# VHH binders against Salivary glue protein Sgs-5 (Sgs5): the designs that were tried, part 4

Target 1, 145 residues: Salivary glue protein Sgs-5 (Sgs5), of Drosophila melanogaster (Fruit fly) (p07701)
Amino acid sequence: GQAVQETKIEEKPVSEPEIESEIKNSTSVPSKCNIYYRNYQWALQDCVCRCFQNECLMQIESDQRKKEGRSPFVPVTEELCRSFICKKCSVGFPVVAEFPIPAPCGCNRKPGSIATERFYSLCHLLKFSAENSKPFLTYSYCWPF

## First folded at step 12 (VHH)

Design r5 (from q1 with S103E)
Fold by ESMFold2, fold request of step 15:
Structure r5 (fold): chain B 145 residues (1-145), chain A 120 residues (1-120)
Amino acid sequence: as target 1 above (145 residues)
Amino acid sequence: EVQLVESGGGLVQPGGSLRLSCAASGSIFSINAMAWYRQAPGKGRELVAGITSGGRTSYADSVKGRFTISRDNAKNTLYLQMNSLRPEDTAVYYCAAEYSTPEGWLTDYWGQGTLVTVSS
């Protein structure tokens, strides 16, 4: 009927990247923040659990969302946040995300690196990131033209 | 309970223009990204253009420079301005959206489509 119109939805297994991870030496995030500083912040992004690398990065994204007129992040504890991880994700608009790989401690301030990984949808990315406590720095859509 | 309704299709001569609309309604918390797809008779569905909540756009090479995707976040409405239409643009055009619900679901929905016919 009238309640919902569904033309195509495919259910997929829990989040898992199908493409090779790539390593690079710089991020596409324009930021004054130390992207390798681990001070995890947990919040709800549109009612879905999101983990941020640190307060500085969370604030930058919060400011950008305000400019876009989007809902603010709702700060929560890690335990509460994990109750808001999507249980299953459908294949959707694919995304690619950047993850920080910090240098080992005591390495004379050597910089870390950046891993890029592709996901079947934003849902898959958010699920993977929250379940594994692996915050991403940024993501973008990989439109499959 | 989310619905996507396309409108604005019709019959147009080659070189003409049409503007498609897609209105989203229902229990929507936010719309993360939206896209237009098309399916010509007897062919597979193909992506035409996509747009993010931040306004970043992307286009198939076959329509770049002729089609413009846009969205009105306040109205949850997606648009496709189609200029310099060609017979090969004849298809049913569908909108799709990735959205979140207040229940914490992040999912995609598709409209029923609107027919565009370009013929002399």
Scores: ipSAE 0.478, ipTM 0.755, lowest interface PAE 1.9, mean pLDDT 80
Fold by OpenDDE, look of step 13:
Structure r5 (fold): chain B 145 residues (1-145), chain A 120 residues (1-120)
Amino acid sequence: as target 1 above (145 residues)
Amino acid sequence: EVQLVESGGGLVQPGGSLRLSCAASGSIFSINAMAWYRQAPGKGRELVAGITSGGRTSYADSVKGRFTISRDNAKNTLYLQMNSLRPEDTAVYYCAAEYSTPEGWLTDYWGQGTLVTVSS
């Protein structure tokens, strides 16, 4: 009886390429605010309606604008703000924005996730955000397109 | 009406330098971003460098380390310092700006362009 030596082909584990997601240094939202606290605030950014996740985030960014020599945000009511939603948008410069996604439980203030979305322009982002009452945390221009 | 006017283009030898300027005029309410684009003969328009209202800059890989974008807000002028110019940098360079209007519009404006020729 010839012993058929079953050559156990050792399947070398295909090392899944670690997709080093280069987490590009997302401008770390200052650690002072809870990005998952939903208390929507409305303000004008250069006469364009903008919705914020909460007052803390609005203030921090407003202060940053002041430091940069730009106009601060002008707090307004939601109703008034919506009258200043962009009516028309040019193609403009593409932007990427980060949106806070609620925790699976839907609970306020609990950590969720961050979604990144690309828009054709800042106008498109602001319009989308305001029309849908979906505040973004930050945005950056996409260079190059 | 907002107008952008480019200047500073010309003929330069390889390795040379040029400084482009873009003067913005008109009813400027707020500038969100400005950029330099270029279009070489027979090619599409491409981004060269961009600058946000906050001063953040970005460059195409082909010009990194050689070109510098800057803005003088007091003069409403955008600049592109171009060093170590190469023949492949030959193009019409365009200035672009994204503006906010009091009416709640965001629009982009373009200049007419300035020709840069890099040749021996």
Scores: ipSAE 0.198, ipTM 0.605, lowest interface PAE 2.4, mean pLDDT 86
Fold by OpenDDE, fold request of step 15:
Structure r5 (fold): chain B 145 residues (1-145), chain A 120 residues (1-120)
Amino acid sequence: as target 1 above (145 residues)
Amino acid sequence: EVQLVESGGGLVQPGGSLRLSCAASGSIFSINAMAWYRQAPGKGRELVAGITSGGRTSYADSVKGRFTISRDNAKNTLYLQMNSLRPEDTAVYYCAAEYSTPEGWLTDYWGQGTLVTVSS
């Protein structure tokens, strides 16, 4: 009986090339808010749940949306917000988001770092952020891709 | 239902100009972003230009300096001004848009496309 040695092809994880997309137009979070102040706020963005780092950031972005002719954020409770988490998302408009990382001490309001992550769409970002209570500071579409 | 309808495609000579339009209609709640894609014969679909709700634009390197994407929100219309057209710009051009809905969906819609042929 010839033992057929099943050669387990170790699928080497294809390291996705770190596309250093020069996010040139990082909407500089206005210097008026402390991006490391954790006081989570919940609101609806176009009837989709979004978690914010704090009220200052939420308000600034809400005002910006108004200037752009978009609907402002609607503040709601966390419980209510979570009922409006994205149910289904499309793929095709990838986005990059910036997440505030706490200071090493874990202290509130102290400077930490910023992590940048890519998502398949704004829907995926919002869903991820809301489900995990991880607010992002800003996002940009990843064009060209 | 949201519908995107492209127009303005046609035959043009090299070095010529063309303006594409994409009219959005239907139950539009909120537009997050819009873009032009193209698909040349025997090639995959590629991004040409994109525009965010805030008016930020991006272009493929192949069209930078020649193409301009713009949007008229009052008319719910996306435009692509194409100047200095080249034979390699020959493709079906598609309009795409990402929309949000009250049901908690963020979806992309596509038009049927419009053919642009650049030939002598």
Scores: ipSAE 0.112, ipTM 0.536, lowest interface PAE 2.5, mean pLDDT 86
Fold by ESMFold2, fold request of step 15:
Structure r5 (fold): chain B 145 residues (1-145), chain A 120 residues (1-120)
Amino acid sequence: as target 1 above (145 residues)
Amino acid sequence: EVQLVESGGGLVQPGGSLRLSCAASGSIFSINAMAWYRQAPGKGRELVAGITSGGRTSYADSVKGRFTISRDNAKNTLYLQMNSLRPEDTAVYYCAAEYSTPEGWLTDYWGQGTLVTVSS
């Protein structure tokens, strides 16, 4: 076989996670920020485009990354960010993400609801989020045991 | 360009212990998550344990309480402490990582594996 730097000749033992959305009235995000405030911020997360719901949420996650010794987000324009969206994603470690859904009136800042959606990998989540300008609040791995 | 190299496999008696290591090398920016898989002869590859960059761990039921996954972020090294080994743990153990590169790619990579044999 032949492989690009990011692909392997050997097959990966992965499970296909169920892709499913559900609506709920709360989030697992322990945040002081208004999660329904849409003021999108664009940054590079480890050289990959990331869209944040607002600056408050971006700052909280940036602080967490600093405590973990990880690289900071690099703020960029939306246009530049879109050139850093993952070109291709392999099926990897599945994730579940929470997305804020605006209130029916569309009023910014007004509480709406939370949608939960599963993705085949963090790469798939980041790609979906950035391509659609649909920031997520949080994610966690749904290990496919 | 990225390489994952497993080590620490070998022959051990039932009830014994082994510590597997997986060293990541190459042009890698960040490791988001790492995992151990195993493949027994004639069987499919199965997920054994996973760990996130934040340290949250998860285990297959068959190894819970006996195996401990850990990582050293400074060395980009993943470990699997395997205690109370059983003949059913005999397999080739593979390291896997989800990582980002300086070129802005997010991808998975797999090592070549290390053999663990549990036998009298």
Scores: ipSAE 0.392, ipTM 0.707, lowest interface PAE 2.4, mean pLDDT 81
Fold by OpenDDE, fold request of step 15:
Structure r5 (fold): chain B 145 residues (1-145), chain A 120 residues (1-120)
Amino acid sequence: as target 1 above (145 residues)
Amino acid sequence: EVQLVESGGGLVQPGGSLRLSCAASGSIFSINAMAWYRQAPGKGRELVAGITSGGRTSYADSVKGRFTISRDNAKNTLYLQMNSLRPEDTAVYYCAAEYSTPEGWLTDYWGQGTLVTVSS
């Protein structure tokens, strides 16, 4: 009886091509703020709810928007902000966002890590962030999209 | 409703130049990003150039150094300056924009396109 050696075809995990998204112009998180300080702030970005890691980061970005001739953030309560979470998002321009991850100890203000996530649009990012109370530090459009 | 209307397309000889315009009209609250796309006959739609609300620009490798995207916010108009045009640039060019609305919606809008033909 010839033992048919079932060659277990090890399905090599198709390594998802590392889309080297040359995130060239990563808006450098301003060095003036502690990105790992969790003191969540809520504001409206163009009438859409946005959660911020802390007030320092919110203010810096708000000031940058003003310099660019854009509307500043409107600080609001969490409850009010959540009423302005996008209910639906259309297919838009894909974005990549950076999220602060807490230190392994769970301690506030201590250095953790940064996670990068891709979203189908800015709307999807803002919705995800607000619904889950997960603030992002920065975002960039994915070119080409 | 937001409308995008492209103009400036036409017939041009190789090595020539064209300037496309995209006029945005309607209930515009805030623009997050704008872009030019093109679709050649029998091909898919591809990004040509993009510009963010912060003024960051990006270009397809095929047009880099030849095309320039710009925006006039006062006129609500997007431009594409196309220099050193090549036959392979022949396509319908589309304007696209991502808008924020007062209702908290983020939506994309597209123009109807303008034809650019590069031929001797």
Scores: ipSAE 0.238, ipTM 0.650, lowest interface PAE 1.8, mean pLDDT 87
Fold by ESMFold2, fold request of step 15:
Structure r5 (fold): chain B 145 residues (1-145), chain A 120 residues (1-120)
Amino acid sequence: as target 1 above (145 residues)
Amino acid sequence: EVQLVESGGGLVQPGGSLRLSCAASGSIFSINAMAWYRQAPGKGRELVAGITSGGRTSYADSVKGRFTISRDNAKNTLYLQMNSLRPEDTAVYYCAAEYSTPEGWLTDYWGQGTLVTVSS
């Protein structure tokens, strides 16, 4: 396909140079990022530790949050981030998250699969993800009607 | 400390309408999601509708098409527009919020609730 060209003011995003697997109920626009590239980035999401699969995914979600009127993520070291992991979570609004699972060979960047997992709240998801260094791609509320 | 104050309840005839409000106040970094619950006399508390900070909404089947949840992010206020009310909607309605603090995420904060009675 076409190479992505840098443009000064008007940017012509080309989705053709990179493919992206399914993102369910994403909080960001699907993009050219490789969701299977493990290069963990640690940041604070409203004072709570969050681990991202890679910088590309973190940047896209941060930009989307700005467009929605939300604060951007604050990049930090892993050590600092882990001091901001919730100690205890109460049961709240349940969420479902999607996780990228590496290919069987464990080769970085190689397409693997997507797993889903349900959590009792966003707090439980963020705690699990940060404690286990297991970033999620997206989440959505699974309202218990 | 976060406070949730519900208002707008009352007595209404079947087929009527009411609009509930819930104002959130206190030291809040962000509110990630808000919801309306209700508890009918002698029954358990049930979720009626939820809304995310991005505006995505969800509804219980029993109220879908009749109730509309909305949120004013600038005022930290949650609304529930209830149309075509039925006697089975009679309940105390509670607001709940999931918000961030330096210590973590919390839910299960409710006020005293606001009573909605649909009768006659």
Scores: ipSAE 0.483, ipTM 0.748, lowest interface PAE 1.8, mean pLDDT 80
Fold by OpenDDE, fold request of step 15:
Structure r5 (fold): chain B 145 residues (1-145), chain A 120 residues (1-120)
Amino acid sequence: as target 1 above (145 residues)
Amino acid sequence: EVQLVESGGGLVQPGGSLRLSCAASGSIFSINAMAWYRQAPGKGRELVAGITSGGRTSYADSVKGRFTISRDNAKNTLYLQMNSLRPEDTAVYYCAAEYSTPEGWLTDYWGQGTLVTVSS
């Protein structure tokens, strides 16, 4: 009886190219604010509704806008803010945003994680964030593309 | 309505320099970002350089170190300084801007383009 040596073709695992997503330098959220403190604030960003994780983060970014010669955020009620949610979004410059994810316990102020999501435009990001009451911490344009 | 008008294109020899300008006019409320794109003959439109409202810049690898994007907010004008031009830089260059409007819209506007030809 000739033992047919089944040559087990070792399928060399095709190493999936590590898409080193060079997550270039995420604009570091200022360390003076607790990014996991949920106290949602609502304001207008250039007449578009935006929700913030908390007042500290809102204020820091607002102050940064002033330094850049941009309009500061205009604090408003949630109800009023939602009336300024983007009605129409065109495909624009893609953006990546960072979202704070709560701790597993659901506890406020406790360290969680950061999720990164891509949107078709800043309009889409702002609309998504406001409609779902999901504030983002930072965003950046996906350049080059 | 916002209008973008490019200028400064033309014929230049290899190794030469050009400065493109993009003048923004109309009901400008807030600019989130501006960029230069180009489209070479038979190719798709590609990003050349971008600048955010905060002044952060990004460049395509093909132009890095040779091109500089800048903005004069007082003049509502975007610039692209192009140095060490190469034949492969030949393209129609387009200005683009993402604007916020008082109506609660965010939209992008494009210029008509300006032709840059790099040839000996």
Scores: ipSAE 0.208, ipTM 0.621, lowest interface PAE 2.0, mean pLDDT 87

Design r5 (from q1 with S103E)
Fold by ESMFold2, look of step 13:
Structure r5 (fold): chain B 145 residues (1-145), chain A 120 residues (1-120)
Amino acid sequence: as target 1 above (145 residues)
Amino acid sequence: EVQLVESGGGLVQPGGSLRLSCAASGSIFSINAMAWYRQAPGKGRELVAGITSGGRTSYADSVKGRFTISRDNAKNTLYLQMNSLRPEDTAVYYCAAEYSTPEGWLTDYWGQGTLVTVSS
């Protein structure tokens, strides 16, 4: 038995979406990047493929990782990155992630909404995100007690 | 290639203490998260405690205040300090971890387990 993935926020094309939290980067520190700017960047995070919403967000998180003594992201082509996507994920430590959803008009850079989605493991999240070119902003473990 | 080895189990009277260790070895690039699970007779495997790479901890309600999870990143070792042990804590305790490897895999591993028996 696998957990059911859900999306908490759905866009309504006729009305303004409700935004329940302030806009933040994946580290929860306020950022000067536009999280709704779609300019996908592909990189390796510790040899595992990760897709970012844009270069600004990738660089901010990369710099934070360096300050914490961790390796920065290694920019690569989409083709190379896809060879570093896990082929099979086992159910493991569940995570919840936040995704930027475009404004109803689809205009790049225009503020949209934030969707929350749950995954059976970080492996499932990274695989889903990379395979579908759907970058996430942040994630956290939601331990299944 | 990657191995998790639990140790520190044994027979202890109610109210006693034990300290479990889990040593990780093999080709490991980084460790994202680690956890202790247990499986009692007649029950499924259940999560006891988890710890993230940033040090954030979480516990099952049944062990809060009695068990403490910790990790030594330099040694790739996970610990579980178990105090005020009760008969219902009797189980095989398993270490689990999520690793990234140099080969570009994000992989979960399970240890072989260590038996804890709490009985008079």
Scores: ipSAE 0.478, ipTM 0.722, lowest interface PAE 1.5, mean pLDDT 81

